# VH-VL binders against e9q3c1r45to238, part 9

Target 1, 194 residues: e9q3c1r45to238
Amino acid sequence: EPDELRRRESDTLLSWILTRDSWGNQWQAAWVTALNYEAEKRGGPLRLSFQKDPRPQSLQLTVEKVSSVVKSTQEKVVICHVVGETLQFLVSAGPASATGSECQLYDVHLSPFHLKVEFHMEEKREDIQIRWSFTHVPETAIKIQPQAPGEKQALGVNMLSEALEDLFKHLVNAASPSVFLSTKPTQVKEAQSL

## First folded at step 5 (VH-VL)

Design E7 (framework fv_dupilumab)
Fold by ESMFold2-Fast, scan of step 5:
Structure E7 (fold): chain C 194 residues (1-194), chain A 123 residues (1-123), chain B 112 residues (1-112)
Amino acid sequence: as target 1 above (194 residues)
Amino acid sequence: EVQLVESGGGLEQPGGSLRLSCAGSGFTFSSYAMTWVRQAPGKGLEWVSSISGSGGSTYYADSVKGRFTISRDNSKNTLYLQMNSLRAEDTAVYYCAKVTYDFWSGPSYFDYWGQGTTVTVSS
Amino acid sequence: DIVMTQSPLSLPVTPGEPASISCRSSQSLLHSNGYNYLDWYLQKSGQSPQLLIYLGSNRASGVPDRFSGSGSGTDFTLKISRVEAEDVGFYYCMQALQTPYTFGQGTKLEIK
């Protein structure tokens, strides 16, 4: 019974956020912000810079399990584990000292992916804070592809590809994106620009 | 300041085993590939093995393949070379070196070297 | 395996005089990305090797301007414009295009 109620609450919250017109843009922006934060914090000779991807994305999330629900008179926290089909990023990679002209663009795909999602509600607030992080990166297939046509790989270039993939795995595993969604009806305009 | 400190060399009999270690400091260890290069008495340099920054890819010279294993522990900033089935021909000074890379060319040169540790294989 | 051949193997030189060392590879070290995967190292007596030149022509940090690397494909040259006493030692070229990494035989630079 308790688990059935938890699942119902998680399904309701997830359905609500997925039907918000602004969700897709906020989801992507939160990922980009969190990944860039971790990339800058990490340091090293190789730097990744994540960018907003203007290509249409289909976001489908399914509740795998509910881990906890905590209620008080002032706060409610719902935590669940969800699975998604595909997560895609556009990333610029280059030396840490690069000014942009030395960078190369890559497409990064994660399929499938598993997230721990936390819904934080406070009675006095008019918004809901949603936070998420990867639960198990090893269950996710990660592919990093340069946007430029490929050539025969030298040993050094082959190791660079591995270094980029390893760095991305670290950044994704460390990232903890979050977003605030208003509970008040608002007129939202989807924008492709900043 | 980048520093590499090697240890584990010594005298061993043919067929024996030794494990070399190389402790790195002054750089982000996990971000760089590492390599082992040896030099027999009075001879030139011979590459032995290399390992990627994550440890996911390893490469070996044919002369040591199947006998030597390169590995690393990034939490300890340490590179290892497990040497099994030692032969007299393995007698050499073993150097560890940091593999640096340019973004476009990848890991392609050894910018810092340790002081070397001597391995002698004889009866 | 790519074979690296150096010449001369012994190079006596007078201080202040220029010196030149050649390195040839059995196959091209020029990758389609435009880089020559050829590096030069110096090993002084009783010391570890140290990087001088990487990717054909790039001088390593702390290496004096008198050292320069040139060449492309299969034929490479290391030049020292004015040899100093501290430059004595063995010079090695190395290819990093593919495994196994291979070194030349080494060139011993000595003061006359």
Scores: ipSAE 0.000, ipTM 0.532, lowest interface PAE 13.6, mean pLDDT 81

Design E8 (framework fv_dupilumab)
Fold by ESMFold2-Fast, scan of step 5:
Structure E8 (fold): chain C 194 residues (1-194), chain A 123 residues (1-123), chain B 112 residues (1-112)
Amino acid sequence: as target 1 above (194 residues)
Amino acid sequence: EVQLVESGGGLEQPGGSLRLSCAGSGFTFSSYAMTWVRQAPGKGLEWVSSISGSGGSTYYADSVKGRFTISRDNSKNTLYLQMNSLRAEDTAVYYCAKDTYDFWSGPTYFDYWGQGTTVTVSS
Amino acid sequence: DIVMTQSPLSLPVTPGEPASISCRSSQSLLHSNGYNYLDWYLQKSGQSPQLLIYLGSNRASGVPDRFSGSGSGTDFTLKISRVEAEDVGFYYCMQALQTPYTFGQGTKLEIK
């Protein structure tokens, strides 16, 4: 019974943190930054540039199968399964040598979204620093749609999908982005990136 | 510096009601679970109730379940204990205590205590 | 409910001598995370309780090193290496492994 009580409250608090609108914005920014950094390093057949979707959206995530290790009164490590319906972002894609107008914008939908994640949380004064890493390649289906399908030929969607899958694989064990959450429930102080 | 100041205690007859308040300062109130602990005259400490930082989870001792309600107003840095259907055995000094920060529900221990407010239930 | 039992309930000590208080729980307070969820509090006459030791063996901020906590599972001990006059009061152990959180009966430390 003591294990069940602690687990239930921990699950609720983690879910609350992950579904905050401000946290969702910081998460999307960190995700985009990580993808851009990895794409720049690789030098593949495509030139890719990732962007946060400028259209407002709520990132709705639920947490399952939580386990945690308390390291101190100020430090905790949580391992969990994070599931959601969709994650959206934009990608500008073109041939490796392309610049500007040779690249086309695509909507990317990851659906469903299932991650196995390790969160490192550390209290720093009035802020909580959260760092995370993927322990496994994300389990998701990738949907890609060009922004202007009626006027332009789409880049090979299969080629873009393959490049994204390769990038996701290389995010495992990459340096974790950091987010600082205010201990006040309605704000996020700042985000750190690679 | 962390301070907790209780108020709202007094004399009440059996079956009556009282509302206790605890004003916190010197820390980020909404980040920490808060607790009420009471002590009857000449007796030991008894845990009464706890509330999570967000207010989403509440816990009660069996002796007060259904009669007492713990709540908080994070915009005012204030913890409350609404005490209904008071009994003579509720006579005690009521202490407000700060739990250590743990938005994961642990570890729990009470690092700061208020001065207490006295509740007397008699005819 | 977890029952906490302290002994002795009354502890007269000569200043400068050591003192020890025992606390036993009706079930293990050792969590799978490796922590013992047992804390010690001191209440001096006319004052509020104050934290002395948390999670079995950790001294709270400002607590002199003459105070130490030890034990694991169901048996815990609070030790004072050299009792001073200011140490007089009631000592309580508390378990925070599960609700309801429960205190021991209290031990009154007094000077002989």
Scores: ipSAE 0.000, ipTM 0.453, lowest interface PAE 13.5, mean pLDDT 77

Design G1 (framework fv_rilvegostomig_arm2)
Fold by ESMFold2-Fast, scan of step 5:
Parts: sequence; structure tokens; C-alpha cells
Structure G1 (fold): chain C 194 residues (1-194), chain A 123 residues (1-123), chain B 110 residues (1-110)
Amino acid sequence: as target 1 above (194 residues)
Amino acid sequence: QVQLVESGGGVVQPGRSLRLSCAASGFTFSSYGMHWVRQAPGKGLEWVAVISYDGSNKYYADSVKGRFTISRDNSKNTLYLQMNSLRAEDTAVYYCAKDRYSYGWLPDYFDYWGQGTTVTVSS
Amino acid sequence: QSVLTQPPSASGTPGQRVTISCSGSSSNIGSNTVNWYQQLPGTAPKLLIYSNNQRPSGVPDRFSGSQSGTSASLAISGLQSEDEADYFCAAWDDSLSGYVLGGGTQLTVL
């Protein structure tokens, strides 16, 4: 019973955070930004540019584990493990020397996925930093499909598709997106100045 | 085709506030990240801030962090820069610039720039 | 203060080749592509070179870019009077999570 009550309280907090108006947009934008950052940093002969999927999609998340750590009088961290059915990205890929017309668009799917989500809260309760990272799920499949049916024929090399999948796996594993949710006085002043 | 028109510049006293606007046309504004870049009289270019296509992500130069706020209104195709606690060092021509890539951002280059609006912080 | 280092000035005569250097670090030019902007007197900047060595439509073949290690260069061959302008290099900086620019090079065509 005490355990059940604690679960209800954690579910309420997570529900509050996840149902904020911009959560879905912030979540996907944070991942796209982090993936693009890692892709630019890596360099190499193949250039990737990640984009938000413009198709209307709701992110379906299931909370599996919740724990909290009080790091100091001024600092509290809530750690959650969440799983999802599928995560989709659009990615433009081509040789580093390619112009827009020489790049190909791919649909990238991760299914299922498992995220470690950290909510870092400070004494002022005005700043909440949210960080995500992927965790290993043996059943996770990464499916990459070209939007143009002739993409593989245009490239002509089977190894390029395998290199793209390996690069994407590396970028996903390296990416650590974060977003700040803030109720600072400056946000109130900004709203008033409008 | 692509047109960016800045406005809102003027002469203002140190410590006060000013709001700049950038009206965009000729492209799908809601799909692209937008930047502010400034140039002090007789000096080089200094990047100020960027905002993602949907307004969810923002980055600022250290020199303006905590004082300037970048925002956008996609329904009006307009980019804003709210400038608080202005200093003499903020005197510059302010340009808005369009990021090249849609639906995310890849900070590689700016493909279009506005004509700029002048901000003078003077007593 | 500029994060990327350029010479403050460069000069040449019509028909000559001029090179403008740009020096950075591993967190910017060493890890990300370099782009160049041209600013004619009294005008807004314009994109001249992107992705180290690519030219946008409308930029003459006389302009070329290169990058090696933590440095980049802009080369202008067959120099013309219309090339008199300020030139700026730029790149994303991983450490600053921001876009950084050089101080600019004023090119004078004698």
C-alpha cells in the first residue's frame, strides 16, 4: 500500500511534466539537435542532417522505473526509465561534398526503445533540466528506409547502407539531449512585455 | 524570393530595454531556425542567438545570455529579440538570418540575411 | 573578441590571387565545416562559401575555399575591383554550443 501510494505520487509528477504544452515538440527537437550536433562533430565522408518528422505523431511512453536522489539541500534528481514502441526521424544523407540535390532522404525507425530520463531540480525550483539517453534493449531494431525508391541504385554500393546504419547506431548512442523547463521571473516578465 | 526585414531599432539609454522584430516572407518560416547576428560600428560580425523552427530550443552568445531573449511567432512569420539591461557595448546593427536546414537545425551556415536595424545605446 | 583569427587586412591588384587565412581550434574548425561571408561596403553580409569549399549559385568560380586541420583559407583568383569588401570566416563551436566568426579581413583592391 505505501508502495502503491508512492507510485501514484511519482506518476502524478511525471504526468505533469510530460503533459506540458510543448513537451512533444521539445522532446523531438532536443533529439534532432543532439543528433545533428554529434553528426557534425564526427565528420567523415558521409554527411547526415536530422529533421523532425512533419507527420502528426504522438510519442507513446510507458514509465517502468522511478527513483529519486537528494544530492544536497538545494538539489534533487528524479530518474525514470521509460519505454516506447517506436521513434521516427527523417535524415538526409549523402557524401560530405554533396549539394542538396545529391542527398537522399531516409525514414529512420527505432522500435522498441528504452530511455533513461533525468529530471534535475535546484533549490529555487525555477529550473528543471531534463536529460535523455538511450539504454541497451536487445530487441531494439533500427530500420532505415529511403524515401526515394531508387536511392540504393543511385548510390550503387550495398556497403553504404550498412555504413549508414552503423553511423546512426553510434550517433543515437552518443547523443544526450537536454532541455530546460523554467518558471523563472524572466519568463513572467517576457509574457508581460508582450 | 526570400525577404527578411528587421525593425525596432533606435537610440536608447543604458539599462533600458528594446525589442527588435524580423518579418519573414518568401519561405515557410515555421520550418526553419532563425538567428540574430550583430555588427558594432567599424567592427566585425558577432553571432547573438538562434531559435529552432518551433521555438523549443534556443542558444545564446555568452555576452548576451541572461539579458536577451529570442522568440518567434510562426502564425505571424515574425522573429523577435527582446533586449534588456542594454549596455554601450550592445550598440550595433542587428541582422536576422535564416538557417539553411528545415525541421531541426544544422548550424552550418546562414543562407539569407536581412538588411539590419541599428541599435544605439547612448546617454 | 573574435574566436576565429583572421588577418585584419589584405590587398592586391586586379588579376592577382589573394588568400585570406582563418585559424581556429579543435572545437570549431577542427570538428565542423567552415563557411565564408562577403560584406560589400554599406550592405548586409552574403554567403560566399559553405561546407569548406562549396559555392552557392551566383558566386563566381574565382572564389574557392579550403580547410586543413584547425585552419581554413579563402582564395580569390583573378582579383577584380568589385571584390573589395570585408570577408568573414565562421564555424560552429562544440565547446561554446554556438556559432563563431572571425574578426574579418578588409580586402583592398589597389
Scores: ipSAE 0.000, ipTM 0.435, lowest interface PAE 16.8, mean pLDDT 75

Design G2 (framework fv_rilvegostomig_arm2)
Fold by ESMFold2-Fast, scan of step 5:
Structure G2 (fold): chain C 194 residues (1-194), chain A 123 residues (1-123), chain B 110 residues (1-110)
Amino acid sequence: as target 1 above (194 residues)
Amino acid sequence: QVQLVESGGGVVQPGRSLRLSCAASGFTFSSYGMHWVRQAPGKGLEWVAVISYDGSNKYYADSVKGRFTISRDNSKNTLYLQMNSLRAEDTAVYYCAKDEYSYGFLPDYFDYWGQGTTVTVSS
Amino acid sequence: QSVLTQPPSASGTPGQRVTISCSGSSSNIGSNTVNWYQQLPGTAPKLLIYSNNQRPSGVPDRFSGSQSGTSASLAISGLQSEDEADYFCAAWDDSLSGWVLGGGTQLTVL
């Protein structure tokens, strides 16, 4: 099958990125940076601040399609469309004028999620730029849950959760996380060996 | 000074096997994908197979799937094509060709070609 | 049979412009870039055009490529005797997960 063969072919790129010891940290940092950038840019009466999730998370991706474009002898872009089961964030939310007591930490889950991942390569460049964007925001798949719910928190959460869902959809759709990974031979050999 | 030198061709009867080799020099062999492309007498070019830089990914033309196996030995800078169950229609000059981009990316284009080795399947 | 369709022959006189067509489908030329290879008699093919319209070092600017929809063309302006060769188009095919090539066009300089 074409899809099966594309998945196997793109496995090398995904295996390469996933075997980087720093990948999990760079993945989270890139998401947090991009989401916070979009939240700050938007402004408004509601403040969101994204945080690294210290809890371990299994990242399982299924490749749906792969394509490539060669722009010159020195530049190539590989595009992979991937589907993940769950994308999870920690976010603190409250009014922009809030004192500490008016802000609460939430778990936000997207399930499933779809990403377009672009690998930008230049022949003589020491790194690959990896950029991704959300290609499909599930209409009813966003789950927002406070970390420490109480009676008063539950009352505030009702109104805030609907507003947060809409805002989160906007921020995720607008975010363009990216990282740079080194392609030097020693790192490639280590990834291959591991 | 990229060089690709094919060997292992010859005359063989239908149903038998041959193994072709391609010795590479002048570039970091272990960083690039490699191809086999063939040309039947008086005919056009037909792509046969590709192997990624580390040997983890392989693709084959439908005409050779299940019969041919592409492999590589990066410690020897050598590409191989194991050809089993040979048929008269496999008669061709077999070229070794280098991919332009490295590190497991999709096949791009054939920037360097060897001189070819002739395989004749005759009954 | 070749998956990509080229005319079997083309001809021109020195100084003339010659165009060689290459027809495919949405799964190859319609979705991926086209490369062109030149093969002189008795020699291995060499890369002439890559990524639809790019030339590697050493290829004269008389050679140009283009792509539109599911077709591609190689144009040779100011035709010269040394351009007499076989020309092949090639593209990755998403449906086959493999490379497909044209049957080749034999160019004769009259």
Scores: ipSAE 0.000, ipTM 0.451, lowest interface PAE 15.3, mean pLDDT 77

Design G3 (framework fv_rilvegostomig_arm2)
Fold by ESMFold2-Fast, scan of step 5:
Parts: C-alpha cells; sequence; structure tokens
Structure G3 (fold): chain C 194 residues (1-194), chain A 123 residues (1-123), chain B 110 residues (1-110)
C-alpha cells in the first residue's frame, strides 16, 4: 500500500501549495497573464483585457484526484483534477477600435470549474519551479455579469462568452506559466566587497 | 475490466503490407494514449509506436519510421497499425498497450496489455 | 539491439533474494522513471513496478524497485517457484522520443 500512501501525501502537498496565499496570488496573476497573452495575439472584433479580482476572496482549490505522480532525478510531474467552487476575474471588453472609454467591465465567474492539469515541479537551487499546463479544455460554466447592468450594456453577453470559450480552447496549446516557490531565503547577488 | 484484443496478424511475404487492429473495452478509449509493442521469437520487447488520445501526436521507433503508421478511430474504440514494406526482422508478436494517464502523453508506463497477434514475414 | 542492458539470466532457490540490474544512460534512466514488466511463459507482459519503485494493486511487496543515476534494479525477496518468468525494464528516452526496453532477464527458480 505504499502507492496509496504516496498518492495521499501528494494530494495533501498539492492542496497545501495551491491554497497558500502566496501561490494563490501567483496563480491568479498567471491565469490573467495567459489570457491577456492569448487575447492580444489573436486579435478579432473585441478588445479584451483581463484583470485580477481586487476583492478579498481566497482562491479555494482542492485536488479532487491525483491521476499520477512521476519522479525522476530532475523533475516531478503530477496530473490531477483541480476543483473549485468559483474562479473569478474581471474583463474589460469593447470593440477592437476602442481606446478605453468605450470598454465596459465585466465580472467573470467560472463556476464550478474542473481542471485537468499537469504540474511540472523542478527543484532549482533554493527554489521549486512550478509550471502548469492544461491536458484538456477546462470544464466549467462561464457566467458573465456587467459591472453596470441595465442600460449600459453595449455588447451581447453571448458574444463575450463565445470569445472566452475560444480563448480557453487555446489554453491547451499555450505556453505554461511559470512560478517559483522559494524553499530557502531568496538569494541576493553577492555584493562586491574589498 | 479493461480488455485489449489484437487481430490482423498472419504470414506475409517480404515487401508486402498488413494492418493490425486492437479493439478496446472497459475504459474510455478516447481519453488515453495507445501503444504498439512487439516481441520477436525468443527475444525481448521492443516499443514500436504511440498515438495520443486525440490522434494529434504520434511517435515511432527508429526501426519502423517511414514504414509503419499508427492511427485510431475513437468512435469505434479501435487502434490500428498499418505496416508497409515488411521485412523478416518485423516478425514478432504485436501487443497493443494502454498508456496510464488520461488526456496526456507522459513518459511513464503501460498499465494494460492485450494478448498479442502474431506477424510472420517469410518467403 | 536493446538500448537498456540487463543480464540475460538470473537464478535462485526458494526463499532467497534475487536482484536484476538495468543499465541505461542520461537520456533514459538518468532523466525518466523506470518501470518493470513480468512475462510468465506463454503470456502477455504484466506491469510489475512503475515510477521506479511503485507497485500496482495485486503485486506482492516481495517485489521492489530502485533507481540511482543511470541504473535501476528489481529486487525479489522470498523467491517462489511462480516467480519464474522473464523480467523487462523500460524507460522513456528523451533523445529518441520513444520508449526503450531491456533485453529481458530470464529468472529460473531452482
Amino acid sequence: as target 1 above (194 residues)
Amino acid sequence: QVQLVESGGGVVQPGRSLRLSCAASGFTFSSYGMHWVRQAPGKGLEWVAVISYDGSNKYYADSVKGRFTISRDNSKNTLYLQMNSLRAEDTAVYYCAKDRYDYGFIPDYFDYWGQGTTVTVSS
Amino acid sequence: QSVLTQPPSASGTPGQRVTISCSGSSSNIGSNTVNWYQQLPGTAPKLLIYSNNQRPSGVPDRFSGSQSGTSASLAISGLQSEDEADYFCAAWDDSLSGWVLGGGTQLTVL
């Protein structure tokens, strides 16, 4: 039963890492950065700009299932199901020709979300480098709410939803965001000393 | 219960072609990478080819590159190996095998194997 | 030729501990995990060890694996007559972009 024990240990470690405040901030930043990169690269009829939700809410992630854990002399690779009640972010959306004032801000909720994610963990000196990539298109319901509902709605929510679904499909092929989690105090380049 | 059943083997002359099939059941076939592995009489195992869960990625052993083509039909839960320009050294029992991880290609292991189908290349 | 090197044969008596070695290079065992397969006479191979040292359900704890540098070993403790089989090591090779396997070790239980 050592296999069961090691999977339980991996589940606990990943859940702990994913729910840490420092990693939660890095995860949200990486998610927003990846979406902005894909949106800017593709162009299209809409200009989209993604932002972290400034509201104080914890990113409540759980590792529902660890599909596998692979260890080599250099790297650990883990495939898991990451489940959350909601992942929320903001998107500023408007026509491609807009210069800011014509863009409207929307709350985007991915709820629930089920991610099948491959985590690459590599120990480098004092840091653990964590990279993640999607093994399939995220399984989620996309809920969009304008920040100023009613008469200020210039875009159809369906058009924005379609654009987001297209971006999510491309995340499977996107470059994996990288984050560094320090296992030791941050190194500072040695100052020249006499 | 995972089951893999190979078919299509037989005796064939050098330079000819054969197509092997592997019928899969007991798991969501469309979610897993699939492999072909062969074993020459009295010899060890040799990995032949792999195909990703959606068919978009394929890798081959150097000994079969340009001659063999791996493919799959997810609607029929069937894996294929098209073998062209067969040589005497292709004589082997051919096994299909399931990759461990769903929705990915991870360099790891084959968790289930079929019973094999025999290919004999002789004049 | 097999890319991973195993002894062609090994032998032991019931109750003994036997080890089977597997030698590779930095592009395979040195960079990736090793798995082991057992092939009983006249049957298809069966997964015995994965991820260097993990056992699937149903494999006795008498079987264990280890890996160090570019080499791996399979250890069988409390050897039994039903352990008589061929044993193969396998690993992904980064330079070949494919799996490589050993030539197999025929274990005879005397």
Scores: ipSAE 0.006, ipTM 0.440, lowest interface PAE 14.8, mean pLDDT 75

Design G4 (framework fv_rilvegostomig_arm2)
Fold by ESMFold2-Fast, scan of step 5:
Structure G4 (fold): chain C 194 residues (1-194), chain A 123 residues (1-123), chain B 110 residues (1-110)
Amino acid sequence: as target 1 above (194 residues)
Amino acid sequence: QVQLVESGGGVVQPGRSLRLSCAASGFTFSSYGMHWVRQAPGKGLEWVAVISYDGSDKYYADSVKGRFTISRDNSKNTLYLQMNSLRAEDTAVYYCAKDRYEYGFLPDYFDYWGQGTTVTVSS
Amino acid sequence: QSVLTQPPSASGTPGQRVTISCSGSSSNIGSNTVNWYQQLPGTAPKLLIYSNNQRPSGVPDRFSGSQSGTSASLAISGLQSEDEADYFCAAWDDSLSGWVLGGGTQLTVL
């Protein structure tokens, strides 16, 4: 019974997050920020820059397991492990010395992907802190393909995909995106009368 | 070839301090999280502490929190464990272990271990 | 003493199958993957299984892992004399923000 209550709570939290108007933008922004932060820290001869993908991305998550940690009467953390079908990133890759003309855009897909998602709740707060990180990276298939390539360009780019794949695995594994989401309804524009 | 070599163990009296070192080679040390794991005589393994690749994050087992400090010097490819207020129950072989993921700290596994260094706390 | 519970010993004869259990709670095995380490007498531990059931390069397919609920198991089929060792399970514990390990199982090949 406690496990059933935990599953219902995590399902409710995930549904709440996934149906928020701001979620898609915050999800992408958090990933891009965390990945670029890790890429910048790494340095090296190959530079990766993650960008927001303007294409729609469906995000359907299945809960595999849940747990809860009550840190005090005032604080609770709900942890759920989720799996998604595919996660897509748009990344620019090139030499560290590149002036932009030497950089190439790649579509990167992770399939399937596993996340540990933490919902941090505090009695006096009107928001929830959501933090997530990858788990099971070794079990995830990674596909890297150039965006809008020409035939000869695609052949050259494909020779680098294995090195990019390894680098991407490490960056994704290092990233720990986080957002604060208000539990209050989205404010209506002042143009709408009460 | 990855190698981890621990040193600094010895016999110390209760309440004293000891500093362990782990010299790393064969991989980009500054890119990986590092762990200390110990094993008391005839007992199982006990995780002690972890430090992120850049030293910004540290976690400790409750049994050592407030007494032990994990640190690293990436310019020397060396991991450290400063052990203060030593107790008889700290007697163990201390292993240095490498996190699997470059630039990450995830709850997964240790892919390489050192040979260990013995710490004996006795009066 | 140990947070994860393993039997202290196990035994078998060459060619047999032996299983070693590991029991935990919702904050560790119930929420995170399990890995297994093999420790030969007088040596440091070596990674044997990760992510519940994956083998690193060089580990024979005779070794396999599984996880169900708050428990995990290591299975060794076609037992060989060189499999005599201590075996330890490990998992991250969310409530402790740290790793927890089993007390170890000493495997004897008769």
Scores: ipSAE 0.000, ipTM 0.434, lowest interface PAE 17.9, mean pLDDT 78

Design G5 (framework fv_rilvegostomig_arm2)
Fold by ESMFold2-Fast, scan of step 5:
Structure G5 (fold): chain C 194 residues (1-194), chain A 123 residues (1-123), chain B 110 residues (1-110)
Amino acid sequence: as target 1 above (194 residues)
Amino acid sequence: QVQLVESGGGVVQPGRSLRLSCAASGFTFSSYGMHWVRQAPGKGLEWVAVIWYDGSNKYYADSVKGRFTISRDNSKNTLYLQMNSLRAEDTAVYYCAKDSYSYGFLPDYFDYWGQGTTVTVSS
Amino acid sequence: QSVLTQPPSASGTPGQRVTISCSGSSSNIGSNTVNWYQQLPGTAPKLLIYSNNQRPSGVPDRFSGSQSGTSASLAISGLQSEDEADYFCAAWDDSLSGYVLGGGTQLTVL
């Protein structure tokens, strides 16, 4: 059945977060933290370390599915599925025995990418918690390039691609990055502040 | 403590316009959706309109669509209802009411109500 | 007519249990939570029950709510003279994109 109200709610929430100044500073840090946590937990044959991309990136997202809403006496959660054209990030990769200096930096592009985004609102709180996760990442959507193309490679792109695909498969139901955003001009929350 | 104070009511002729105001205090006005609810003399409550916390979305009862406009000024902590083309059946006490959840994207329940302002549309 | 259906009146004697019904449809009570508001004579309404069965601070535990399918009910145990008031059920309606209320039930304490 058409859920026009819930679609409007999702569109408004998505538009709101994308235009927030604090979102641009916080989303990458939260994403990188979640990716590094899952990579460390997996303990595979490769050592992976995700890093914030210092290059400016505009995140263009479109609502793909009508959202669902879960309500309780203390919390309201709006869930929507979104699609983006391209997502870029950096990953340092090398053999599991590497100590960092033996790793190389790669530029990774996901095109397209699909996310499940959850907006958590609490009674009497002046902020919104945003959580997101991959819904799926097809093998053919991953493009990998060395950031410094003149340097000698310690591992093959195919091995890195397989490791990333395996990692993202587990992120669907595991680590979810989160950010708390305030609408108040004088109240800014840093990503992952204690 | 939360307070909502309505004003702007009065006696007005059919076809004329009237603007109601609701001054809010005791909570972060810019974080909550706001509603207008009315009650005709000796009758029950009728929901009129809602506006989201940032003014980006509005919904109206079918009986007032195209005639009434809900708006807000978050810098002044004030809610408004512009009533055009008034009819005898718009005669009622008009209450402003606060939505229960911060950043309310789907209207929920009214945790606080004002005392109301009376609008009488005479013939 | 009101979208949600309530009996226009209800009555009881002190100490009795009184129940007020509220009937709706799949687009309102069937899809969204029900709230109840109490209006004492000459006063503004106040929140009595929210999210089907929750009480705000200050509301006596004599008041309780329930919801099943497309219907809801408000129960008042140990009825007191101060409970004499109008009671309204309310819920968001997805098909109307608006909030709907019942016609109200005038409770008389005999």
Scores: ipSAE 0.000, ipTM 0.484, lowest interface PAE 13.8, mean pLDDT 79

Design G6 (framework fv_rilvegostomig_arm2)
Fold by ESMFold2-Fast, scan of step 5:
Structure G6 (fold): chain C 194 residues (1-194), chain A 123 residues (1-123), chain B 110 residues (1-110)
Amino acid sequence: as target 1 above (194 residues)
Amino acid sequence: QVQLVESGGGVVQPGRSLRLSCAASGFTFSSYGMHWVRQAPGKGLEWVAVISYDGSNKYYADSVKGRFTISRDNSKNTLYLQMNSLRAEDTAVYYCAKDRYSYGFLPDYFDYWGQGTTVTVSS
Amino acid sequence: QSVLTQPPSASGTPGQRVTISCSGSSSNIGSDYVNWYQQLPGTAPKLLIYSNNQRPSGVPDRFSGSQSGTSASLAISGLQSEDEADYFCAAWDDSLSGWVLGGGTQLTVL
């Protein structure tokens, strides 16, 4: 039933996932994969290529709401609404049919952001499928800034930034990243909490 | 079809031991937590113990801590309950029950139960 | 004894609606889902309601569950003779780190 949850928040499914060593790597890779898929599928005059950010990142999430829905006797979905301060992406952007090397790296920040995170559990599976998507995208502030602003054309940069903001909002809204995480390594910790 | 079949019950003297077994079929046994639940004659159900899918975590009701040991053999799809220092109040039908999801998530229901095996501690 | 409190008995006539209550605390029903199990005379229990109000395949829609605060209820509409059974509520208890069950309610169809 929606919003029913054990009062041990520290051992929730979301907390467990966020403490896994592989989470940060899989989180970013899933975003890059989903965003690039949507960018390629959409096509258009701009070419976007999302890249894994090699810089250290701090992903701080606050859970605002949890609900649980049983879809069938063999499938359970736990839905969390989480808010974060900032999400950062690296994106290469330029004309789709670039004749020269007109691709420029941009640093994209989403602040604040609100995610709907779905944990899909199937009775006979060892893995949990985690899916997420943005909510309130129109209210999210998007800041796009060139990695090397020194020599770029001021007029060209302004036009590309506006077009990139519009396209990025579309891609973010369309993207549905997901990962599969094994439940086996964390069963000991979760069992103690139960 | 999911099936759980308990065995090993019987009549035993106070202070003695019994080992119960539960043979599982129709699902991937190694993926699920398993429970023992008992019912004294004419009384309600009492949860006894749970074991995680890999056997690494176990929880017991206070009434059986230190006397009962839950274990499993995933290669044989079998759950066990070793009962030591039996007392008259341990007299009950013992049921094997399956967790719906792998142990360690939000608690959920026992989706399947066995037929039970009777343990009588007397004289 | 029993951590969750149920009335020891309930009764009704065919066709009427019967409600069985289950009372707990903030550490069990107040924090997690309630499940209901039906035990027909001489048989093992079977799952009747899970996650407060969900029915497994094969359970008639005459059976429904609800939860409010630290209490839960099982409702049986259109009562039939085959509904004569013991009904048990169950929930996880955070304080005990274990499952707790009610003492059971024996439903008699008059």
Scores: ipSAE 0.000, ipTM 0.434, lowest interface PAE 17.2, mean pLDDT 75

